# VHH binders against B box and SPRY domain-containing protein (Bspry): the designs that were tried, part 24

Target 1, 197 residues: B box and SPRY domain-containing protein (Bspry), of Mus musculus (Mouse) (q80yw5r259to455)
Amino acid sequence: SPLLTQLWAASVLGSLSGVEEVLIDERTVSPLLHLSEDRRTLTFIAKKSKVCSDEPERFDHWPNALAATAFQTGLHAWIVNVKHSCAYKVGVASDQLPRKGSGNDCRLGHNAFSWVFSRYDQEFCFSHNGYHEPLPLLRCPAQLGMLLDLQAGELVFYEPASGTVLHIHRASFPQVLFPVFAVADQLISIVRGPLAT
Short names: E, the ipSAE of ESMFold2; O, the ipSAE of OpenDDE; V2, 0.75 times the mean of E and O plus 0.25 times the DockQ between their complexes.

## First folded at step 21 (VHH; framework vhh_lunsekimig_d3)

Design g1 (from q0 with T100E; at its last look DockQ between E and O 0.82; V2 from the best seeds 0.00; counts 0 for: grease 24.4 > 24.2)
Fold by ESMFold2, look of step 21:
Formats: structure tokens, C-alpha cells, sequence
Structure g1 (fold): chain B 197 residues (1-197), chain A 123 residues (1-123)
């Protein structure tokens, strides 16, 4: 029920200390994206620039990037500032997510290797394995929080300012998960965690 | 077949205003996002404003509050109203479109570009 999910989220967020410091892995960044010097901001540039090395880990078609941090056990939380983009995806991907090609295997939310909250225009979805669940949000979030509870097998998307739970996905996740990102309009930025100050 | 034609560029003084138009043909204008980019000499193109078919708009910080993107689906035309122009706004302004083939995601197909219209801000 919506009431039960709201009460659960409030208790979990109140007990969760520290948002992890998550940084983008430069080796994974698509040629369609510019990565900031602090490795937290991805900016969509629309034109492929093949000035980057031909790393095996680099996405070469879709405007994707992975974080350097892998999650294998426990509770993890991170926040993305999304106020500057009308077209983005954020979530988690397994280490088996293919990097090369224009197929759905590399397209976030369209394969079994990625689980994402997405915005396009005024529409929001949760997507996994080609299934796209519309999320009827009343307002566009400025920040999007992710909470991954590997013990419970839950991925939670929430709005940090209000503590509102936007979506909960329950699954048996694979052994290794990375935060994953895509941007197709302007930019998104990973919020610096309090443990890094 | 797809055509994007910019117009309305010219020479203006600092603090002045200019309105750019982008006439579109060869695709369903009302169903697609439209974009303005600008390019100063020797610099990569910069996305400065976007407008989506569902009404969302977005701006780069350097133009926010000074530029307004709009569209008229009955005329298949996008506009950029540029106010309080500054010397750093000088450049070639392009309209672009990403033709969407699914309702909830962007396509792998490449965007279409216009030829550009030159805006020069000088005393």
C-alpha cells in the first residue's frame, strides 16, 4: 500500500547514515558525454568525439556511463542532481552490461542487465528488461536518491528533499552492481556524500 | 527530405534583442523535441535550449532568464527570443531535432541540423 511504503521509507531514511561518495569511471564514458574534472557531472554533447581511448569498458553508442564503485553486499545510497535535464536515466547495472553496439543490450532499461529510473519530457518510468512502468509523479524532482538494500533485494528511488518514495523494485539482483547513468539533455551531477567532507 | 531552416540572425548592439526562427519540414514536428545550439569561432557547439513535445523546456545557465524557447506546431516552427544580448552571445545558431521513434525513450538515430544563422553582438 502507498501508506505502508511511505512509512517504511521514512524509517529507513531516518536510520541511514551517510550517502556514499560515487564517482564516474572515466573509462566507461560514452563519446556523447563530457565528464567533469571532479568526475561527478555528465554533460550531453550530441556529437561523438573520438578523442578518447578505445577502452573495452567504454560505451560507444548510447550516452551511458558507469560509476567506478561496485556494490556486492550491504546497504548503499547515492543522490543525483537532475534539475538541469529533461532526458536522463539513473539506476544500477550488472557488470555483464555490454558496452559496444547500438542494440538493446547496451540501452539502459531495455535488457536484463540494467534497472533504471528515467525521465523523458514530462514522463517518468522505471525500466528493466524492456518493461517500462510509468510513474505518475506529481512534480519533477530536482534531486533523485537511490537506496540499494542488497540484503532485502530492494532498489528504492526517493526524493531527498521530502523523503518521498517514488518507486521500490524488488528483485534477486546479480552479484555485482554499479550505479549507471545516461543523459540526453544538458547535464546531471552526482551529489557529494557527507562522508567525503 | 528533412529540412531545418534557421532565420532571424543579424547584427545587434549589446543589450539588444533578436528573435530566431527555425522552420521544419519532412517529419512530424509536433511529436519531436527541438533544440537550439550555438557555436562561437573555434569552439564546440553548445546546447543552449530545448523544447519537448509535452511542453518541457530546458536552458543552459548562461542564457537562463534572457532567452526563451517556444514552438508553434501549426506552423511547424520553433523560436528563440534572445533578450539582453551580450558580446559572448555572438556565434552561429543552429536548430536541431532528435526524431523519436518510441514514446518513452530516445532513439539511436542521429539528430538533424539546420545550416545555422549568424548572430553578431557588437557596438
Amino acid sequence: as target 1 above (197 residues)
Amino acid sequence: EVQLVESGGGVVQPGGSLRLSCAASGFTFSSNAMYWYRQAAGIERELIASIYSGGSTNYVDSVKGRFTISRDNSENTMYLQMNSLRAEDTGLYYCASRIEYSGHDWTYDFDYWGQGTLVTVSS
Scores: ipSAE 0.524, ipTM 0.794, lowest interface PAE 1.8, mean pLDDT 84
Fold by OpenDDE, look of step 21:
Structure g1 (fold): chain B 197 residues (1-197), chain A 123 residues (1-123)
Amino acid sequence: as target 1 above (197 residues)
Amino acid sequence: EVQLVESGGGVVQPGGSLRLSCAASGFTFSSNAMYWYRQAAGIERELIASIYSGGSTNYVDSVKGRFTISRDNSENTMYLQMNSLRAEDTGLYYCASRIEYSGHDWTYDFDYWGQGTLVTVSS
């Protein structure tokens, strides 16, 4: 329920103890992106890197990247700093998301394997399987928080600074999900969470 | 055919100013995002400024507060006002455009580039 979601968000925001450390899987990073040494910042570089290795896991066209950590059960929370970009996508993707190609099958939000919050210019939307739901935001979020409850089948996007829930998506998620990212303007950065013990 | 033509480059002293222009043709200028890139010698080309059809602007940190990107849709021209220039701003400056997917999402299918204009900041 919306109320439960708000309570979850409040609990996460109150303690930040639920925020997980999410790192980017360097093997998946598109040649259009530079990954920081600490594996938290993706920078758009517009031209494909000549030094990019050709791993099967690597996106080769779209400026995408996956997190190294897979979520299979439970409640997960992470935050992305998006204040430096006017073009980005953040959310989750299944391990079935194709990596190679220029088609919609690899384009986040345009396939059945990804669920993303998207910004482009002043437009915000939630995208999944080619359906784009506009989000009439009053202002641009500097940070985006994600709450994923795999048991409840809920993905929540919220603004950490205000605690405002921006969007709730309910679905029967696959068994394995990864945080997913795309950026086509400057950079986005994962906010550091506590180390998993 | 898409064409982008940069102009306004030159030699300036540190602390000086330049205004670059990019004349665009062959596409609907007003509906597309435009970008300024630069490339210093021996360094990869970097995105330094963006301006979107809806008016949003964005900058790389190193130029924030010094550079201003703008556009005149009636003239199909994009500008880059560069103030407080530094030696590290030296390089070839490129105008670029990307086809936008109107109404739903952004795409990265095509990048168009100009030939560039040289900016040299030297005492």
Scores: ipSAE 0.853, ipTM 0.929, lowest interface PAE 0.5, mean pLDDT 91
ESMFold2 (binder alone), look of step 21: mean pLDDT 83; pTM 0.802

Design g2 (from k5 with T100E; at its last look DockQ between E and O 0.84; V2 from the best seeds 0.71)
Fold by OpenDDE, look of step 21:
Structure g2 (fold): chain B 197 residues (1-197), chain A 123 residues (1-123)
Amino acid sequence: as target 1 above (197 residues)
Amino acid sequence: EVQLVESGGGVVQPGGSLRLSCAASGFTFSRNAMYWYRQAAGIERELIASIYSGGSTNYVDSVKGRFTISRDNSENTMYLQMNSLRAEDTGLYYCASRIEYSGHDWTYDFDYWGQGTLVTVSS
């Protein structure tokens, strides 16, 4: 797998070269979340913000948010710092993911439009279309790396510190995917990537 | 009916300690994640500590090293030990519970709140 080769190369070189700058789309951020000024940190606020505008793109129930960056082709990599949260989801979602409502259609991992790594307490799983595959992790990752190869149809979750692959998902992905996030405990933060040229 | 009742609030000097309790009823306490929130005057309520059924705990940075969340499932009670209290810790402290579904995923469909207990840190 090209992704695995790249992951090993990156781990051996200790290089974050290739990690993309991913920013959160503020228009999508749930009223249950606070977005940092630098658009990288999502903080759970438990109560819906009354000052939150109601854009069509905004999640209104689940504590979800999408990245502003759309992936349409090629190989993509980003890292999320998750050490401060015991309840989160990270992965990718298509632009078909519904935004409004409390149903499973908007719940990450419970629909056909999202593929996520999930933590709750000591439980870890990969979730897609209502199927949850347990991941028997030995320890809680402080950071999660994602590798997405749209051409190969591969999504890899790995622990950047060790280079350990946590999960590989193969699928025919839609043409357009976004990094997606959910947090229901404290905060998660996207690791800064290089500046886009 | 779900009930959460906070107690243990009071007035303490800076550097002092206080222990809050939350008595829970009306649900299977041992299966739920429990939370402490606080709300200072004029400020939005903030999550400060979490404890899960599996024993995981989590804290907001401002209370790390000073506050300890714990639970006694046999008593259906959650605690918050607060040490090295500061003026900025002043506020109403709320106990909260989230109903958890069985399975491999978490939900945010519903949460319960207590009435709160007042903590005042002043010299």
Scores: ipSAE 0.854, ipTM 0.933, lowest interface PAE 0.5, mean pLDDT 91
Fold by ESMFold2, look of step 21:
Structure g2 (fold): chain B 197 residues (1-197), chain A 123 residues (1-123)
Amino acid sequence: as target 1 above (197 residues)
Amino acid sequence: EVQLVESGGGVVQPGGSLRLSCAASGFTFSRNAMYWYRQAAGIERELIASIYSGGSTNYVDSVKGRFTISRDNSENTMYLQMNSLRAEDTGLYYCASRIEYSGHDWTYDFDYWGQGTLVTVSS
């Protein structure tokens, strides 16, 4: 059955440190975030940085960033270390996600262009298009794995340490998706893939 | 009007302790996350501790095990107990808050900041 296949795929990917090399696109990074030199760590600084260039691609209000790598076909996986943050969102976004303004059209999970797993305090949700599905997790994950199957139209969130599938979302995704991130407490870090140098 | 007022800063020797307070008014304190930031000379303001209405706390690694954030909702006051102070802890300490919605999601950037209280760790 498709469910059992998905569980076994998630378990296999849960045994990997990382599958895809994902790096943050520095031109998208909100002024509320600092990006590490290796482009993997986003740190929340709250007060807007004066050193960030104003670019069309940069989020200017919400503490968001996109990865540089776009996914167009196939199966993709990446892992984010979330152990240091009590407030974050991770998932995928369309290239049509607006970058400017304080409205919901740029707020991850509150629009049709973003699909995110979120944590705030002790509450976890999957959010898309303003609909927030509570996820009653037994433990706060230290790492969060994502598996995107563009052919099957599935986005899976899992815990790499246990292989547990936390949520599956099924949709007809836009042709081009980027990993997307938001941080409002401390930091999150993309786990380096097996082939990264 | 939202107001955040820090107090408890001062001069202390290395290894000493201080307790900072942040008195809050003008919003529903018990429903909002509260934050401590630190700013040393020449460095951007750094988030060092956070405390959420649902009980989560978080710390930057450099203060973990030495600093404890806490809150007293009956007094609308947040605290930072600072132990084993080091010269590197010298700086202005700010409290901050966002005004949260009932949906338990973060709004946009920090809405409110205190004026800061100075902590100097020196021989």
Scores: ipSAE 0.489, ipTM 0.780, lowest interface PAE 2.0, mean pLDDT 84
ESMFold2 (binder alone), look of step 21: mean pLDDT 84; pTM 0.818

Design g3 (from q0 with R98K; at its last look DockQ between E and O 0.75; V2 from the best seeds 0.00; counts 0 for: pae E 2.8 > 2)
Fold by OpenDDE, look of step 21:
Structure g3 (fold): chain B 197 residues (1-197), chain A 123 residues (1-123)
Amino acid sequence: as target 1 above (197 residues)
Amino acid sequence: EVQLVESGGGVVQPGGSLRLSCAASGFTFSSNAMYWYRQAAGIERELIASIYSGGSTNYVDSVKGRFTISRDNSENTMYLQMNSLRAEDTGLYYCASKITYSGHDWTYDFDYWGQGTLVTVSS
């Protein structure tokens, strides 16, 4: 029931002390992306940077990046401003997500290690392990909120402004998850929040 | 062979207008997201406008309300109408093809660029 999911989200949000501060791990940032000084904004370059360091953690083909913060237990919430982009992915990924290569193993939503909300043009979907579930949104969200309950095994995508739940995914998640991002148009930015304790 | 050929650049006074064109060949133009980039002297190339297969458009803030990106799939041509031009709009303008939509998801499989066309806004 959509109503039940809304109530659930509201309950979960009400139990949270606030939105968590999530920062991007600069070591993972694709050479197709520019990371802001404050480590919150990813900008699509569309041309690989030659000055990009060659760390094993860095994505080298897809315009991906991981957050520096790992989630292992509990309830987590973060928000991404996506109003400036018509092509992006946001969600979570395990530490098992491969970094190198152009294959689906590194492509968010096309492997067993990532769970993402995706936009392209007017198309929205939830993607995991190569399965893409269309999301018939009435309008483009300016911001996307994520709620991750590792104990309950639930990942919720919602629109913060309205509180509307866009999608709920239930799964047995691995022990370690990171917020994950991809952008192929302009930029996306993590909304500032207090540090999680 | 993939080719992107820009045209329409020139010298124009502040407040003036130009219309750029990008002729594309060698790939399925209608299914690809297309981009306009520009590069001013001594500055990194920046994405200024995007247009998608479904017709959605996106702009960098500095050009919003002044620039209009469009496409004609029957002619495999993308356009950039530039109005109210400013000195800071001066630079080389590049056409690019980068992403396409397939399998209910976008993919980054292409990285094609034109040679660019020069736009000079000067009094």
Scores: ipSAE 0.854, ipTM 0.938, lowest interface PAE 0.5, mean pLDDT 92
Fold by ESMFold2, look of step 21:
Structure g3 (fold): chain B 197 residues (1-197), chain A 123 residues (1-123)
Amino acid sequence: as target 1 above (197 residues)
Amino acid sequence: EVQLVESGGGVVQPGGSLRLSCAASGFTFSSNAMYWYRQAAGIERELIASIYSGGSTNYVDSVKGRFTISRDNSENTMYLQMNSLRAEDTGLYYCASKITYSGHDWTYDFDYWGQGTLVTVSS
């Protein structure tokens, strides 16, 4: 049941205390973003960088990026520090997410290829396939945790500091999913994980 | 036609204060986020403060606690109050808007910039 799932997630996350290593795939990074040398921090920049536009995997309009690691089976967890941004999206995307153009097919949450927790201003949503579910959070999270269970078909967003589950989405996910990110104000950073495989 | 016009720059001693203004026209000011960027010599423009229609504000760490962004929707004007100025704050300050709608999603279709106002902090 949803209640048991929430209690289980909180207990497991408290017991494990760890997340896996997730790094940004430099080849996917939008020219509107700067990627740090350790591949964990995406910073929104005012002027498009002079990155190679010939790269087929690079997003060219939306300020998106993908992680380098794909998930195909099992249970995966990662954390993003979001305290510095009032405009971001984080979640998962299919390998089929298009990279080029200003259309909804590349716009996270507006297509069947992406599932994201988003913030704009004081508003938070979970978005997939053009459906946007408002999330009435009491406080802006400083960190946002993701837990992906591909066997159970669940994507969980939680606040690591409190252990609070913010949202659970259940779906039949495609075979290959990547962590996905967008930022349009300041920066977001992937938190280093001590339990990387 | 979107226009953004900065004013209020000048020369000030370290520890001093300045108040910058950005007069905006040609779009629905009250519904859009507004931004201050700065450009120091040899450095690309950096976003230093943002203010959203729903009340959110954000600052780069180097100005947090010293600068205050605000807006007056009746005058279509954004402000940046800069206190405790340091030599490193010297630069050209731009106001900017990216026409986005408020709500659950942002659109990144247009970028608009002023010409900038110069702030010089020197002893």
Scores: ipSAE 0.355, ipTM 0.720, lowest interface PAE 2.8, mean pLDDT 84
ESMFold2 (binder alone), look of step 21: mean pLDDT 83; pTM 0.804

Design g4 (from n3 with I99L; at its last look DockQ between E and O 0.68; V2 from the best seeds 0.78)
Fold by ESMFold2, look of step 21:
Structure g4 (fold): chain B 197 residues (1-197), chain A 123 residues (1-123)
Amino acid sequence: as target 1 above (197 residues)
Amino acid sequence: EVQLVESGGGVVQPGGSLRLSCAASGFTFSSNAMYWYRQAAGIERELIASIYSGGSTNYVDSVKGRFTISRDNSENTMYLQMNSLRAEDTGLYYCASRLTYSGHDWEYDFDYWGQGTLVTVSS
């Protein structure tokens, strides 16, 4: 049940002995984004970077990036500071997510390769495979927590400050998942851990 | 043709105020996020504020409390009220529209810029 899941998620977060290091993979970062030296902050920039190498793994149209951390089994948690952005997406993507082009295959939430919580303005949504589920949040979260349980096939979005579960998606996930990000207003930052912020 | 036209720039003493306007045409203004950027000499453009039709606003720390972004969807115009101006606020100020919203999601396929209006804060 949603209540039991919420209580279980809060208990799991309190029992974590270590926080996974989620760092952004520089090779994937769109030319529309600047990646900080510590590989945790993505900033939406005015002009496409001319100094970025055009690697095969790099997104070239959408302001996307992937983490270097791959998840194949088990339970994983990470937090993104989203307080500085009114337009973003965060979630997971398979390694088969295409990198090139302006089509839906590279647009997070519009394909079978990505599962994202998104914000635009005061609107929040969970999106996968072109299906968009509006999330009627009463306030804009400053931080967004993700909990991925690959054994149970659950992806949970929660607000760390309150412990409130914002959305749960249940699915049979593909073999390899990466944290995925998009930002189109100011910046977002990966936070080191749920209790460190 | 999409056009964004800034106005209201000028020369002002430190501590003074200016109000910038951005007149938009050639697109559905109310469905787009609007941005103010500034560019100081020898530096790349930086975002300073953004505004959305549903009421969200966003500011970088260096202008919070001094600048106020607003929009009038009936006049297709965005504004930037700039108070307590400082020498470091000197630069070209650009308005931009970079996102559209449809189908419960934002889309990056709309990246238009004005020509800029010069703000000079002389010490």
Scores: ipSAE 0.786, ipTM 0.916, lowest interface PAE 0.8, mean pLDDT 87
Fold by OpenDDE, look of step 21:
Structure g4 (fold): chain B 197 residues (1-197), chain A 123 residues (1-123)
Amino acid sequence: as target 1 above (197 residues)
Amino acid sequence: EVQLVESGGGVVQPGGSLRLSCAASGFTFSSNAMYWYRQAAGIERELIASIYSGGSTNYVDSVKGRFTISRDNSENTMYLQMNSLRAEDTGLYYCASRLTYSGHDWEYDFDYWGQGTLVTVSS
């Protein structure tokens, strides 16, 4: 998409210009995760929290969490600081993503309802519907930027520091998408963006 | 049967050093990520260090620069070198492993734990 490319360039070169404020929906946070008070940092705790409420929206097995804000139209951009984790997934998921269970239907990248960039150790891949495309990265990104163009049907992963595009996925996305996160080593944090007016 | 056995704990003065070991058996050690956890009195267990099969290491901020996680695959043993120990490092230290069946199933599934080794930092 020409618009996507133009806006991507503007967002990358404008050092956080156009980056949206994304907050985690505390109701969705797995009991394996701790959510910071500012709703931006997810920390892996390995043991299920005893204080975790049993809500229908909450993931109960995998260390997943969804953003509070849904994307339905237009262009969206957010950045996640991933420098503190060697095991994480970031991307988007539809509202059809199941929350309960230990099956692949709830595992990010292993179902038709999620599109994620994944790191484990030195391995990077893009995962969707059980297909894992290796990404031969030369170095570990400290931050990951996501650019979602719902009209063009494009999801772009890029490294904000270098402006390097890491992966582009094109698809007919569903009408409702959420930023989605998983972490199984230390923490990841959403970079703060300006509030939408 | 998967077994993890920690050792090396003890009493040490602030600023001192200690080296923990975790002997692993019952699984392919070299292909699995290993972890050190600790639990202080009245506080939840926390992940403090990770080492992956590919050699990646990771630490909680409070131990960065002071602790070093390593592994010897030939001996099926993981280590934690702890330097510049502080009172707040006092606790029961656990060795853990997470089994994965593929390179893309790294999410939490099942963790194995040792019994722990006690580290006490006091003057």
Scores: ipSAE 0.845, ipTM 0.922, lowest interface PAE 0.5, mean pLDDT 91
ESMFold2 (binder alone), look of step 21: mean pLDDT 86; pTM 0.840

Design g5 (at its last look DockQ between E and O 0.67; V2 from the best seeds 0.00; counts 0 for: unsure alone 64.5 < 65)
Fold by ESMFold2, look of step 21:
Structure g5 (fold): chain B 197 residues (1-197), chain A 122 residues (1-122)
Amino acid sequence: as target 1 above (197 residues)
Amino acid sequence: EVQLVESGGGVVQPGGSLRLSCAASGFTFSSNAMYWYRQAAGIERELIASIYSGGSTNYVDSVKGRFTISRDNSENTMYLQMNSLRAEDTGLYYCASITYSGHDWTYDFDYWGQGTLVTVSS
């Protein structure tokens, strides 16, 4: 596909980490997480914050967060440093993803509104709509790249250092998608793009 | 019912060592990831170390190389060996767990015990 060709070319060219500016939407961040000042690092703290204001957009049970960046058309890429966490989920979610409660509607990968690559210990899965596909990885990636082609309906997870494709999901995606994250061990960080000034 | 009981805290000189224990009951200990948290006065609890059922471990940078998390599944007990202790390690230490099933993890710990107090002072 054109996405795979672009990925191969990017790997040969050697430098397209974090193509887009992706920042966490602080209004969505679960009280189980701490968000860094630069809005790129989510750290699992496991104790709900004593923040007084409860935003309607905030996840209140699962340790989730959304990015502020909305994807509506075209080709998008971002990279997450995951080397410090043994328990996380990263992917995309619809704006229809519910925020409140302990149910599967807010649990990433267990509903029709979220599509995630997940890690627990040495086990990796791709999950959507309650279907979990184990991914037999040879080693734990230090960084995860995501490529979203909304025209082609493809979401690609890859390892930036090697260019290795870890998983491809093909679907008719909703009109608006956001990068989505969950952390249940240590931290993950969105990698700054290559066009940093 | 789930029970987690922390022990082994005490007063130690800077540079000293302590070994904390977390005795667990009321769940399948060998299948769960186990976590250590600490809380200094006036600060939120922080996750400092984790150990998974397969034996993998993870640490926050401030304790890496000084603390070692371990587990004994036959005794349903998790440990934290703390070496080269510093004043900033002073605090109340708690344990917790998360469950993995159905190819996903869940957070289902709603209670905190009283913890075990570690004081690093001269």
Scores: ipSAE 0.519, ipTM 0.795, lowest interface PAE 1.9, mean pLDDT 84
Fold by OpenDDE, look of step 21:
Order: C-alpha cells, then structure tokens, then sequence
Structure g5 (fold): chain B 197 residues (1-197), chain A 122 residues (1-122)
C-alpha cells in the first residue's frame, strides 16, 4: 500500500534528528563537473576542464562525485534537489568504488560498489551491479530524499514533498558508504540541512 | 565522420529574435542527447539547453522562458529559438552531442560544432 509506505517513511524520518549536512569532496569531482564554492552544487560541463587537478581520488571519466563524509553506522538522511536536471544519479557508494577509468567498474549503478537512483529523460530506475530496475514514477521528482539504515541494511529513496517512497533497496551494505552523485545535464544540489546530532 | 554544423547566428537588437540550427551527420541523431552551449568573450563555455531522444528539454535559468530547444529527427537537425534577446546573450553558440544507451552513458564520443556567432547590440 502506498499509504503504508508513506507512513513507514514518516516513521523512519521521525526517528531521525534531521537531515544531515552533506558536502561534496572536491578531490573526487570529475573534470566533467563544476563544484560550487559551498560544495553543494554540481554542474555538468560536458567537456573536461583543463583546470582540474590530478588527484588519485578524482574520477577522471564519468561525471561522478563523492561526499566528503562517510557513513559507517546508524541512520542517515540527505536530500538532493534534482529539479534542474534530466540526467542524474544519486545514492551511495562504497570506498571500493574505483575512480579512474571508463569501464563499468567506475560507472554508478553498473558495479557492485554503488546503489543509485537514476534518471535519464523520462526514465527512472534503481541501478546496482548492472541491474536496472525500472521505477514507474507518475511525475518527475523535484527533490530526492535518501534514507540509509546501515543496521537494517536498507536504502530508501523518497520524494520529500509528498513523503512518497519511490524505492526501497535491502542489502548487506559494506561498512563504509559515501553519498554519491552524478549529473550529465545542468545541475543538482544538495539541500542544506542541520548538522547531525 | 561525425559533423555538427551550426547556423543562424547574426547581429540583432535587444529584444529581437534569432533561430539557430544545428545540422548533424555521421551518427544516429535520433538516439543522441543534443546540447546547446555558448561562450561569451572571456567566459567559460556554458551549457544553456538540452534535448533528449525522448523529448525532454532542460534550460539554464538565464534563458528559461526565452529560449526553446527542439529537434527534427527526420532532418537530423536541432534548433534553438531565441526570443527576447539580451546583450548578455552575445557569444559563440555551439552544438554538442553525447552518445548514450538508456541509463548507460558514454562519453567516448564528444561531438562539437564550430559554432555560430550571436551578437546582441543596440
């Protein structure tokens, strides 16, 4: 029941102290992306920037970026504004996610190290390990909320405005996860939230 | 050989209109996402509009409500209707294309045209 899933999401959200502040790790940002000064907005530039520093942590092919903070225990929640993009991926990735290369091992949702909600054009799916599960959304979400319960092994994607649960993925997650992002059209922005208490 | 050829640029007064075209060849046009970029003097190239194979469109805020991106797959041509032009719209406008297969994005083929110049001045 959609209502039951909404109630469940509300219950889970009610147990959280609030939405966490998530910032992008500038060292990981692909040369295809521009990072805002406040480290919250990723803008797709479609052409590799010549000004990009060469660091081992930096994605060099796919338009990916990782958050600066890792999650290791407990409940975590963050929100991404995606209303300005028709092509993006958001979710979580393990620290085992390779950074260099054009292969699927570095492509979000195409490897065992990432779990992402993906939009391209009018299509939505949940992607993990090369499996793409279609999500029959009635409308394009303006914002995407993520709830990660490491203890329960659950990753929830929801629409914050309605509280509608869009997808629930259950898995045995690795010990260390990072919020992960990709954008290939305009920009996505992490919504500001209070610091986790 | 992949080719993108922009046309339609010119000089126009503020408030005026222009229609840019991008003729594509050498790839399956209908299956690619297409982009308009622009570059003003001394400024980095900016993505201003996108159109997808499924028809979704997206715009940078500064052109929303004024510019319209469209495509004609039968002619392998993408368009940019520019209305209510402003001085800040002046620049070289580029057509770009990215190859994709659904949620499987590829960046191995980054195609760009030579650009068409748009000058908005009184």
Amino acid sequence: as target 1 above (197 residues)
Amino acid sequence: EVQLVESGGGVVQPGGSLRLSCAASGFTFSSNAMYWYRQAAGIERELIASIYSGGSTNYVDSVKGRFTISRDNSENTMYLQMNSLRAEDTGLYYCASITYSGHDWTYDFDYWGQGTLVTVSS
Scores: ipSAE 0.790, ipTM 0.899, lowest interface PAE 0.6, mean pLDDT 90
ESMFold2 (binder alone), look of step 21: mean pLDDT 77; pTM 0.761

